# VHH binders against Transcription initiation factor IIB (tfb), part 1

All scores and structures are predictions.

Target 1, 335 residues: Transcription initiation factor IIB (tfb), of Methanocaldococcus jannaschii (q58192)
Amino acid sequence: SVDYNEPIIIKENGEIKVVKIGELIDKIIENSENIRREGILEIAKCKGIEVIAFNSNYKFKFMPVSEVSRHPVSEMFEIVVEGNKKVRVTRSHSVFTIRDNEVVPIRVDELKVGDILVLAKELPNIEEDIEIDKKFSKILGYIIAEGYYDDKKIVLSYDYNEKEFINETIDYFKSLNSDITIYSKDLNIQIEVKNKKIINLLKKLRVKNKRIPSIIFKSPYEIKKSFIDGIFNGKDAKVFVSKELAEDVIFLLLQIKENATINKKSINDIEVYEVRRITNIYTNRKLEKLINSDFIFLKIKEINKVEPTSGYAYDLTVPNAENFVAGFGGFVLHN
Below, numbering starts at 1 at the first letter of every chain, in headers, positions and changes, except where a header shows other numbers; antibody chains aren't numbered by Kabat.
F, E and O stand for the ipSAE by ESMFold2-Fast, ESMFold2 and OpenDDE, each averaged over both directions (binder to target, target to binder). V2 = 0.75 x the mean of E and O + 0.25 x the DockQ between their complexes.
[cut] stands for letters that were removed.
The coordinates of atoms that the task and the answers printed are left out; those that the model quotes come from them. Centres of patches stay.

## First folded at step 1 (VHH)

Design c01 (framework vhh_5c3l_4)
Fold by ESMFold2-Fast, scan of step 1:
Structure c01 (fold): chain B 335 residues (1-335), chain A 119 residues (1-119)
Amino acid sequence: as target 1 above (335 residues)
Amino acid sequence: QVQLQESGGGLVQPGGSLRLSCAASGFTFSSYAMSWVRQAPGKGLEVVSDISSGGGSTTYADSVKGRFTISRDNAKNTLYLQMNSLKPEDTAVYYCAKGEWDYESLDYRGPGTQVTVSS
């Protein structure tokens, strides 16, 4: 079982989003007419929700969830692997490791520092025919990461050295007959845009939540890449104050076959998350060549006992696969 | 070819006043917004003030609000900046810029005029 706050990417009624597993499961159980009880375990049927799981060919696919469950817990363990990807799990839950060149489950209480765990190297890249261009996608990413909007205006701040992106932004909004005001202070440029149609679109996409919209998770590769470039402002690293947005970004990177390291920092007593895009993560290249899969193999750096976020730990049942992807960095978990 | 030429800078004591002028040619001056931009020693560019094509709307940096006044004479193709109550921190090279709501318009600036506020 996993902790309440573990991120999971789901598909529901054609929408793709990242949610907290505990929030998802609590809602399903609260709305269930029939809850099965097996000892301390509460089980509810689940319909219409898909999660990412690997099939018999070690390839990730969206697969339907048949049941969800929760049970009381008093202890939890945080597993940190190379690249500082992390997941919080109960002692009796199984993750996947390598034994005799085969992917096999192993219980958390049997793990030790130095063991190899299976994580997602790449996730399914869903590409639907959508009406969004690369320029808007990049600007949308920047609005979510660094901008804000209200009923009257969109505000974006730039370093003066970002001249090409500043001009790209101005040209784009000008092409939409927007009212644009430019302010400058020291080395910073602020652009204020007044365009009711675009503001209404941002409201429809729920951009004030500062999360990646479903349409982006379903977009073509070039649109996703452009969005990520906007989030990172053309750089390889980005500091996030929102853990949820950082989690969204990691799942999106995996869809475009990119990876990242995570570094949790404290700046002025505020926890922040630095996500750094990488082409080479610490991996066991021999295993990657021997096992043709969507997997990356990472060594455990730390196993720490932590307090559960809620009174419960959570599980999903994916028929035929008996696994699912969750956690900050895309861990493969047994069910 | 866009040409902008600033004038009116010089040495002035704190509390004094200066009026900068910018002569514009090579484009339809009355159709474009205009800006004054400055660069203090060891600092980057700061947009001081903007004025709309017809002169009906103006903006000012917080550092100069209430002290500086931007204006234009479209018949003479000339932009002005009236600077009152000058402070040592106003010391900078002042540039006239063609403002088309495009950051790249800041590259269409004149050679600048030096303003030094010192006793």
Scores: ipSAE 0.000, ipTM 0.106, lowest interface PAE 23.2, mean pLDDT 83

Design c02 (framework vhh_5c3l_4)
Fold by ESMFold2-Fast, scan of step 1:
Structure c02 (fold): chain B 335 residues (1-335), chain A 119 residues (1-119)
Amino acid sequence: as target 1 above (335 residues)
Amino acid sequence: QVQLQESGGGLVQPGGSLRLSCAASGFTFSDYWMSWVRQAPGKGLEVVSDISTSGDYTTYADSVKGRFTISRDNAKNTLYLQMNSLKPEDTAVYYCATYDEFYSGYDYRGPGTQVTVSS
């Protein structure tokens, strides 16, 4: 079982989004009329939700969840692997490792620092026939990362040295017959855009929550890539104040066959997350029989005992797969 | 301690051939994928070729595909790069490498061997 705050990417009612597993499961259990108790486990049937799991060909795909469960817990372990990807799991939960050139489950309480774990190298690239302007996608990424909007205007802040992107942004909004005001503020260039149609679109996409909209997770590769370019503003690394947005970004990177390292930092007593893009993955732990797999093999750096975030640990059942992807960086977990 | 030692570089005319070797020690060579990476003057590192543990799977950069052949001899703990039809653009320091951490891209490298392709 995993901790409340572990991120999981789900598909529900045609939407793709990243959620906290504990929030998802608590909602399902508390809204269920038929909760089954099995020892200390509270189990509820789950319908209409898909999670990412690997199939017999070692490829990830969305697969339906049949049941969710939770149980009281007093102890949790945080596993940190190369690139500082991390997941919080119970002692009895199994993750995946490599043994005798096979991918096999191993219990958390059998793990040692230096052991190899299986994580997602890439996730399914869901490409629906959605018409999104590539330029809009990039600007949307920047709005989510650095922007603000209200009922009257969108405000974007740029460094003076970002002249090309400043001009690209201005040209785009001018092409949409927008009212644009440009001014300097606190060593930055500020662009205010008044365009009621675009503001209404941002509202429909719920951009104020500063999360990646479902439509982006379902868009063609070029739209996803352009969106990510907007988030990173042409750089290979970006500091996020929101852990949730950083988690969203990592799952989106995996969909476009990129990867990331994570560094948690403290700036003015605020915890921030630096995500660094990896477009070329180098590893000496490739297995020939898994050469076409969606897996990356990362070494455990730390195993730390931590306090559970809630009174519960959480699990879900994916029939026939017996696994799912979750955690900050995309861990493959046994169920 | 991982130790990698390249040899076989030198000066060669355009169109010529060179065979690079890398002697590995301090680790179980047969358990690792191996790579040849290069760095041309004033440029970043470029991975030119990878080879699987048994040698059954290989990859090549587009710039060298059809001209270079990577191979390994696990009994001798040795990695090879056969370089044919060499071009001035192939001038670089060539490193034998293995990657233990995916974000470093070159965490274990030898000291390199210089290849200069010039008339």
Scores: ipSAE 0.000, ipTM 0.368, lowest interface PAE 10.1, mean pLDDT 86

Design c03 (framework vhh_5c3l_4)
Fold by ESMFold2-Fast, scan of step 1:
Structure c03 (fold): chain B 335 residues (1-335), chain A 119 residues (1-119)
Amino acid sequence: as target 1 above (335 residues)
Amino acid sequence: QVQLQESGGGLVQPGGSLRLSCAASGFTFEDYAMSWVRQAPGKGLEVVSDIYSGGGSTTYADSVKGRFTISRDNAKNTLYLQMNSLKPEDTAVYYCARDYLEEYYFDSRGPGTQVTVSS
């Protein structure tokens, strides 16, 4: 079982989104007409939800969830691997490791620092026939990362030194016959854009929640790539105040065959997350047999006993795979 | 055109010190976390130390904690490793690496510099 706050990417009613596993499972159980109880386990049937799991060829795909469960918990472990990806799991849960060049399950209570765990290198790139302008996708990413909008205007804030991106933004909105006003205060540049058509589009995409919209997870590669460029402002690293947005970004990067490292920092007593893109990964050729898999193999740096986030630990059943992807960085977990 | 070039290796007596340097070019050095990684003869790669892009956060392998110090100069595109109280077990080729992701995967590394600790 995993902790309440562990991120999981799901497909439900055609939408793709990242959710907290505990929030998802609590809703299913509380809305269930028949909850089965087996000892301390509360179990409910699940319909219409898919999660990412791997099959016999070591490739990931969306697979249906048949059941979800939760149980009271008093002990939890946080596993931190290279690149500072992390997941919180119970002692009896199994993850995957490498033994004699084969992917095999191993219980959390049998793990030690230095052991290798299996994580997602790449996730399925879902591409639906969706019409989004590439330049709009980039600006949308920037609005979600750094912007704001209301009924009258879009507000974008820049560092004075970001001259190229400031000009790109101005040129884009000018090409749409928008009213643009530029303000400077200290070393910050604020651009206010008045364009009712774009504002209405942002409202339809629910951009104020500051999460990656489902439509982006389902867009063609070029649209996803452009969106990511907007989030990162053309750079390879970005500091996120929102852990949830950082988690969304990691899953989106994996869909476009990129990876990332995560560094937790404290700025003015606020915990922030620096996500750094890895666009070209060199491999050790000793693992050539697995080089075409969707897996990456990372060493455990720390195993820490931690307090559970809620009164429960959570699990789900993927009948034919017996695994799923979850956690900050995409861990492969046995179910 | 990512280029990483290590220097400063050599032969040193047990208990001695060496300072390794890595000159980086072909990318925006200040935007990347950097690592020192080593490989002893017949063994796999071991991450010795990591440093974040701004230089504020560092990590060290248990084998070198208290003895090695990683640092960077973003204005000079240079990464450093100060190695004190060297042991025969520190004998290895030392590599400068960009965004070391795992034992088997990393973005880029240099050709390495040999460090030999013996009498």
Scores: ipSAE 0.000, ipTM 0.205, lowest interface PAE 17.9, mean pLDDT 84

Design c04 (framework vhh_5c3l_4; at its last look DockQ between E and O 0.01; V2 from the best seeds 0.00; counts 0 for: pae O 14.1 > 2, placed apart)
Fold by ESMFold2-Fast, scan of step 1:
Structure c04 (fold): chain B 335 residues (1-335), chain A 120 residues (1-120)
Amino acid sequence: as target 1 above (335 residues)
Amino acid sequence: QVQLQESGGGLVQPGGSLRLSCAASGFTFSNYYMSWVRQAPGKGLEVVSDISGSGGDTTYADSVKGRFTISRDNAKNTLYLQMNSLKPEDTAVYYCAKDLWSEGYTYDYRGPGTQVTVSS
């Protein structure tokens, strides 16, 4: 089972989004008319939700969830692997490792620092036939990362080193008949854009939530790439104050066959997350059966006992796979 | 199924006029913002004009303000673009577009387009 706060990417009613597993499961249980109890487990049937799992050919795809469960827990373990990807799990939960050139489950309480774990190298790149302007996608990413809007205007902030992106942004909004006002002070440039149509679109996409909109997770590769370029402003690394947005970004990177390292830092007693993109990944492990898999194999760096977030641990059942992807960095978990 | 069909393009001399039409089907026309977008040879897409579902709100590119007028007839599921005082710079393929979210710059459908050539 996993901690309340573990991120999981789901498909529900045609939408793709990243949610906290505990929030998802608590809602399902609270709305269930028939909760089954097995010892300490509370189990509810789940309909209409898909999660990412691997099948017998070691490829990830969305697969339906049949049941969700939770149980009381007093201890939790945080597993940190190379690149500082992390997941919080219970002692008895199984993750996947490599043994005798095969992917096999292993219980958390049998893990040691230095053991190899299976994580997602890439996730399904869902590409629906949705036409989205590439320049809009990039600017949307920047608005989510650095922007603000209200009923009258969009406000974007830049530093002095971003002249090319500033000009690109101005040219784009001018091409859409926007009223643009530019303010400069010291090393900061602020652009205010007045365009009622764009503001209404941002409201529909719920951009004030500062999360990646579902439409981006379903868009063509080029649109996802442009969106990511907007988030990172053409750089390799970005500091996020929102853990949830950083989690969204990592799942999106995996869909475009990129990966990331994570560095948690404290700035003025505020926890922030630096995500650094990795576009070329190498491994010294060549396993013939796994050469074409969607997997990456990373060493455990730390196993730490931590406090459970909600007093519960959570799990879900994927009948045809008996596994699912969750956690900050895309861990493969056994169910 | 969503379908958009443009018509009314052609060859016209500078200073002339053209009226483009777009016949829409497969969706509730009055619920969606509609746009005219164009692509000149060797250039990207430019949003020329847009109109709200009710017709109460319109916008225009600076390059066409005062010369073009967008309108719609919701009873006939038809979008129009009246183009006056045409300039060589208006030469482009013009597309009718339906917004995915009934607003903005994400399009779930564009028609095949209609060519407008402004030349002497």
Scores: ipSAE 0.000, ipTM 0.333, lowest interface PAE 14.5, mean pLDDT 85
Fold by ESMFold2, look of step 2:
Structure c04 (fold): chain B 335 residues (1-335), chain A 120 residues (1-120)
Amino acid sequence: as target 1 above (335 residues)
Amino acid sequence: QVQLQESGGGLVQPGGSLRLSCAASGFTFSNYYMSWVRQAPGKGLEVVSDISGSGGDTTYADSVKGRFTISRDNAKNTLYLQMNSLKPEDTAVYYCAKDLWSEGYTYDYRGPGTQVTVSS
């Protein structure tokens, strides 16, 4: 079982999004007429929700969830691996390791620093016919990361040294006959754009939530890549104030076959997350099943006892796979 | 900006010893797993040893177990490799690396390396 705040990417009613597993399961249980109780365990049937799980070929797919559950707990364990990816799980929960070229479960209470865990190297790339072009997707990424809009205007701020991106932004909105005003102050460039059609599109996409819209998770690779380039402003690293947005970005990076390291920092007493892209991954494997797998194998750096977020631990059942992907960085967890 | 600088390499006879150092800056050193990797002439990179941020957990390649000792001084932001009972097969350029992935990760954060030559 996993902690309340652990991110999980799901497919629900044609939408792909990252949610907190505790929020998802609490909602399903609270709204169910068919709650089964086995001691302290609360169980509900689940329909219409898919999670990412690996199959016998070591490939990740969206797979249906049949049941969800929760139970009270007094302790959790935070496992931190290389790249500072992390997940909070119960002592008795199983994660996955590799032994003799096979991926096998191992209990959290049997883990030690230096042990190898299985994480996601890449996630399924779902592609639908999407009407968002590459240029807009790049601007959309920047707006979500750094921008502001209201019913009248869009406001984008840049360091004066970001000339290429500044010019791309100006040229894009000029091509749409937008009313553009440019300010310069303290080595910053501020661009105000008035365009009601674009503002209405941003509202439809719920851009004020500062989360990656479902349409991006379902877009072609080139659109995802362009959106990510917008988030990172063409750079290899980005600092996020929102942990949830950083988690979204990690899952999206995995869909485009990239990875990242995570560095938690404090800036002006505000906790922030630096995500650094890693595009030059090398593995030395000989077995074809492992070469073709969606897995990366990472060493445990820390195992820490922590308090549960909600007082509950959460789990879900993927009937044939008996695993799912969750956690900050894409951990593979036993069912 | 992450900076790593190795030193302490040189020419030694078989059976001799060397101590390598790596000065680190541009990141919170004690928070990171650190590694020594080596590249012998005409060969690929080999992970020699790893050490946790606290220094409490270490791993070694089978070829160096019992002969090499990794350590760190978090107060000085310095990583060390004590190499004893050196063999000609240990001849390589030795690199200090940050953010090593356990499966032959490409070492984007490594120093320029220090040459170790074991020869009569």
Scores: ipSAE 0.013, ipTM 0.240, lowest interface PAE 7.7, mean pLDDT 86
Fold by OpenDDE, look of step 2:
Structure c04 (fold): chain B 335 residues (1-335), chain A 120 residues (1-120)
Amino acid sequence: as target 1 above (335 residues)
Amino acid sequence: QVQLQESGGGLVQPGGSLRLSCAASGFTFSNYYMSWVRQAPGKGLEVVSDISGSGGDTTYADSVKGRFTISRDNAKNTLYLQMNSLKPEDTAVYYCAKDLWSEGYTYDYRGPGTQVTVSS
């Protein structure tokens, strides 16, 4: 079972989004008319939700969830692997490792520092035709990373030395006949934009601050890429204050076959997450490569006993796969 | 240039009240979310309260909910924090912050701060 705060990418009613597994399952259970109890375990049937799981060919795909469950727990284990990806799971839960050149489940209580775990190298890239272009997608990335909007304006923040991006933003909005106001303080530039059309579009797309809109996860590769470019401002690394946004970004990167490392930092006494994009596979080269697999193999750096976030552990049933992808960085977990 | 300046801090007894003010300049005040944040000795920065540009949306930390009230006067470019029923745990340097995010998780500008001390 998995801790409450563990992120999981889901497809619900045609929308792809990243959610907290605890929030998802609590909602399902609480709204269920037919809860089955097996001892301390609460089980509810689930329809209309898909998660990512690997098949016998070691390829990831969205697969339907048949049941969700939760049970009280008093302890969790946090597993940290190379690249500082991490997941919190119960003692008896299973993750995946390589033995005898096969991917096999292993219980958390059997794990040791230095063991190899199986994570996602790439995730399914769902692409649908959407009504956004590359330029907008990039700007949208900027907005999500360094801006906000309301009913009246869009606000973006830049470093003074980021002239190229500042100009790009200004040019874009000027081309749309927007009302633009620029504020400056020392090394910081703020661009305020009034454009009803764009604001309406943001609303239509259900853009929320510090989250990747669901539509982006279903957008064409080039749109995803442009969005990512916007998020990172053309850089290889970006600092996020929102853990959720960092999580979203990592999943999106995986959809475009990019990976990342994570560094937790403190800036001005604020906890932040630095996500660094990597195009090269940093898997353990000592392991036999699974030909055409969607897996990356990373060593465990730390195993920490921790308290459950909500006092519950959560699980999904994925028929015919018995696994799903979740956690900060795309862990493959046994169901 | 964006400028923020806090005032109104001081020494108060438990159960007392203070009203903090923040004078803002260098930007269209009414267009931006503003926040009060505080830092207690040996602790990290904590978000106390946020308010939208129009003042229509406000949020509070659980620790201050029901006791503190954030408000703003856009005509005066001033942010306020009414602090009632103060506790020793409220002792901190309080900062006015210009928030780029509606949820109040990021701060791009902050004033020098004002000291609030709650002690018997």
Scores: ipSAE 0.000, ipTM 0.247, lowest interface PAE 14.1, mean pLDDT 87
ESMFold2 (binder alone), look of step 2: mean pLDDT 84; pTM 0.861

Design c05 (framework vhh_5c3l_4)
Fold by ESMFold2-Fast, scan of step 1:
Parts: sequence; structure tokens; C-alpha cells
Structure c05 (fold): chain B 335 residues (1-335), chain A 119 residues (1-119)
Amino acid sequence: as target 1 above (335 residues)
Amino acid sequence: QVQLQESGGGLVQPGGSLRLSCAASGFTFSSYDMSWVRQAPGKGLEVVSDINSGGGSTTYADSVKGRFTISRDNAKNTLYLQMNSLKPEDTAVYYCATGYTIEYSFDYRGPGTQVTVSS
């Protein structure tokens, strides 16, 4: 079982989004009229929700969840692997490791620092035809990362040394016949854009939530890549004040065959997350069977006992796979 | 002391070819997997290709697959990268490396060799 705050990417009613597993499961259980109890477990049927799991070919795909469960816990363990990817799990939960050239489940209480865990290298790239072009996708990423909008205007802030991207942004909105006002103060450039059509599109996409819209998770590769370029402003690394947005970004990177490292930092007493892009990955490849897999193999750096975020630990059942992907960085978990 | 030294970079026209070499010393070269890693101006590190210790297994980034070939000569402690059909997007500093991890870190890497693809 996993902690309340663990991120999981789901598909529900055709929409793809990243949610906290505890929030998802608590809602399902609390709205269920038929809760099954097995010892301390509260179990509810689940319909219409898919999660990512690997199939017999070691490829990830969305697969339906049949049941969700929760149970009281008094202890939790945070496993931190290379890249500072992390997941909080119970002592008896199984993750996946490599033993005798096979991918096998292993209980958390059998793990040691230096052991290899299986994580997602690549996630399914769902590609639907959408109304968003490459240029808008890049600007949308920047709006979500750095922008603000209201009924009258979009506001974007830049460091003065980002001149190339400032000009790209101005040219884009100018090409749409937007009303643009530029302010400069203290080596910062602020661009205000008045374009009612674009503002209405941002409202439709719920951009004020500062999360990646479902339409982007379902977009063609070039649109996803352009969106990510907007988030990162042409740089390799980006500091996020929102952990949830950082989690969204990592799942999106995995869909375009990229990966990331995470570094938690404190800036002005605010906890922030630096995500660094990796466009190609080398891992230990002694296992030729796994060359075509969607897996990456990372060493455990730390195993820390932590307090559970809620009174519960959470799990879900994927009946045709007995595994699912969750956690900050995409861990493969057994169920 | 592990030492890795790249050579063979330079200026080349689009569609041209270059062959990079990496001379290794200070460790048992034939026991280590090796990689070529590049960094383009203003971009992050990208692992271009890797080769196992015996030379029988290789991988390539999607961006270079079909155009680049990695090879090694364990008798000479040398790693190679044959680069064909070069594109402006291949412009980068190329590093020879071993012990790569997801953390943008390597146990060892060389000082790099510059490859510039322009007309």
C-alpha cells in the first residue's frame, strides 16, 4: 500500500490527469454503498478508471481498476532512488527488482540501500487529434509555469536575459492581432496580452489550476514536446513551487520518452522542486530481455521511516496485471 | 587515476561525417560499459549511445538511430563514434563516459570534443 499523497496518472471518462491516490480512493470509498471489509481493509468496487500497468511484454498501457482499498497504518517508508525519485509505501508492500535476470516483486522490508528498483522509463503516448498547434502549446506551457490571466488580460513575467523567448512570445501574440503592453522593472519584463479568444480558451482548459490540462496528455508528440519546452523555457531545469505541477511534468516527460531528476530545495523558506530533463537514458543493461521494455533500473539511495500523511495506506487492484505505476517519478508497484 | 580523452571533433557541413575517438586509461576498459554523451548549447546532457563491455550490445538515442554507430576496441582501450548524415541539431560537445546514472552524473567522463555542423 502507498501513502495518501502519492501521485498516480489515471484515465477517467476519456480524460487523463494526475491525482493523489489517497484523494481518489477516499472519494470512491466514501461514495460507495457497498464497502467490503477483509480484516482491517475497506474495499470498494471501482468502475471507469484506468491506471498505468505493464503487460506480459513489459510495456505500459492503461488498464482498468477493479477495486480500491485502504487500511489503517502506523508506519510508512519513503524509498528514494537515483534522481531523487521517491515513493512512500508500507513495510509489507512489494515493489519490483531484478533478481537472477528476472523482474520480480520484492517486499519493502527486504530492501537495502544499493538495491535496484524498477521504474517507468516510458509511458503510453496517447495521441489524439486536437485543436492546439505547436506555437500555442509552447506558450500555454509558459502560462501555466509562470503566467496569470483574468477576464481582461494574460500576464507573463520574464527575466530580461530571456530576450529570445520574450520576442517569440510577443511575435506569437502579435500574429493573433492581440493588444500587447510591455513593462520593465528591476531587470524583469512583464508582458500583458489582451486577446479575448485566447483567454476564453485558457478558461476552457482550466489553466488557473496550474496543472497540465488533459488535452496535453492526449496530444501528438510534437505538441507535448513543445508544451514541455514552454514549461522549461528552453532550459534543462525548472524550479517548481507546486509539487503537483512537478509531478504532472514528470509523467508528461515519460510519455515523450524523456526522464528527469528531482531536487527538493528551500528558497526563502519555501519548499521548491527542481526538475531536470534527461532526453536519453543509459542504465545497467545486463538483461538483454529488457532492452525493449519500458523500464528503467535505479539504485535505492535512502530508505527512511516516515509518518503516514493520513490515517490510511492505499492500494488498487488491476486484475490482468497485478501491478501499477505511481509515486514521484513513476515507480512500478505490485498489487 | 581514470582518464578519458576524446578526439575527432570539428566543423563539418550538413550531410557530412565525423569519427570520434576516446582513449581510456587508468582502469580495466574491457570490464566497463561505455557511453557517448553530448551537450548542445543551452540544452541538457543527452546520452547518444552506449555499448556493453564486450561490444556485442549497443543502444542509440532516437535522434541519432540509423546515423551513428558506436564501437570499441578493447585491445587498444579505445571507444569510437561514427557519425554519418550529420545535421545542424547534432552540434554539441561530445563526451566519452562510463558509469552513467540518471542524476546527470557519471563515475567518469572526458573533457569533451566540439562538433559543429553548419554550412
Scores: ipSAE 0.000, ipTM 0.211, lowest interface PAE 12.8, mean pLDDT 85

Design c06 (framework vhh_5c3l_4)
Fold by ESMFold2-Fast, scan of step 1:
Structure c06 (fold): chain B 335 residues (1-335), chain A 118 residues (1-118)
Amino acid sequence: as target 1 above (335 residues)
Amino acid sequence: QVQLQESGGGLVQPGGSLRLSCAASGFTFSRYAMSWVRQAPGKGLEVVSDISSTGGSTTYADSVKGRFTISRDNAKNTLYLQMNSLKPEDTAVYYCAKGYRPYYFDYRGPGTQVTVSS
């Protein structure tokens, strides 16, 4: 079972989004008229929700969830692998490792530092025709990462040294006949944009949530790539104040066949997450049987006992796969 | 070593006109787009107008459209802003800027004050 706060990417009613597994499951159980109990487990039927799981060819796809469950817990373990990707799980839960060139489940309480775990190298490439262009996608990424808007204006803040992106932003909004005001003070630049059509579009996409909109997770590769470039301002690394947005970004990177490292930092007494993009993924020749899989193999760096976020641990059942992807970095978990 | 020097500002009554000039040196003027930006006391920089390197394309802020005209003389390395039907709201320091980098002081001139009042 996993902790309340573990991120999972889901598909529901045609929308793709990243949610906290505990929030998702608690809502399903609260709205269920029939809760089944098996020992300490509370189980509810689930319909209309898909999660990412692998099939017998070691390829990921969205697969339907049949049931969700939760049970009381008093302890949890945080597993940290190379690149500081992490997941919080109970001692009896199974993750996946490699043994004799086969992907096999292993219980958390049997793991030791130095063991290899299976994570997602890439996620399903969902591409639908959508009504947004590459330039808007890039600016949208930047608005979500660093911008604000209200009924009258969009506000974007830049470092003095972001010269090319400042000019690109100005040119984009000028091409839309927007009213632009620029505030400059020493090394900081702030741009205010007045454009009612764009503000209304941002409202429709629920951009104030500071999360990646569903339409982006379903967009063509070029739109996703441009959006990510906006989030990162053309750089390889970005510091996120929001853990949820950092989690969204990692799942989106996996959809475009990129990977990332995570570094948790403290800046001015606030916890932040630095996500660094990796476009080149190393391979191990000893795993030739799995060379065409969607998997990456990472060593465990730490196993730490931590406090559960809620009074419960959570699971879901994918009947045709018996696995799912979740956690900060896309861990493959057994169910 | 980019140098921009504005002139032509001053005090004018509402409805009046002024023509600003900017003398440019230290770069190949005819290869760069140019802008006029302004800043009223306590407010941010507003891009008033810009002009392409050849003068074939111009843009204007909605607040000045129909009243201001930007132009350039590449042979003289000079940028102009003709300001007609001036309003009190046009009161600001006006800066000449290289390209789309009006936000950097090293890409702007020292500015010229325009005051529209009775």
Scores: ipSAE 0.000, ipTM 0.175, lowest interface PAE 16.1, mean pLDDT 84

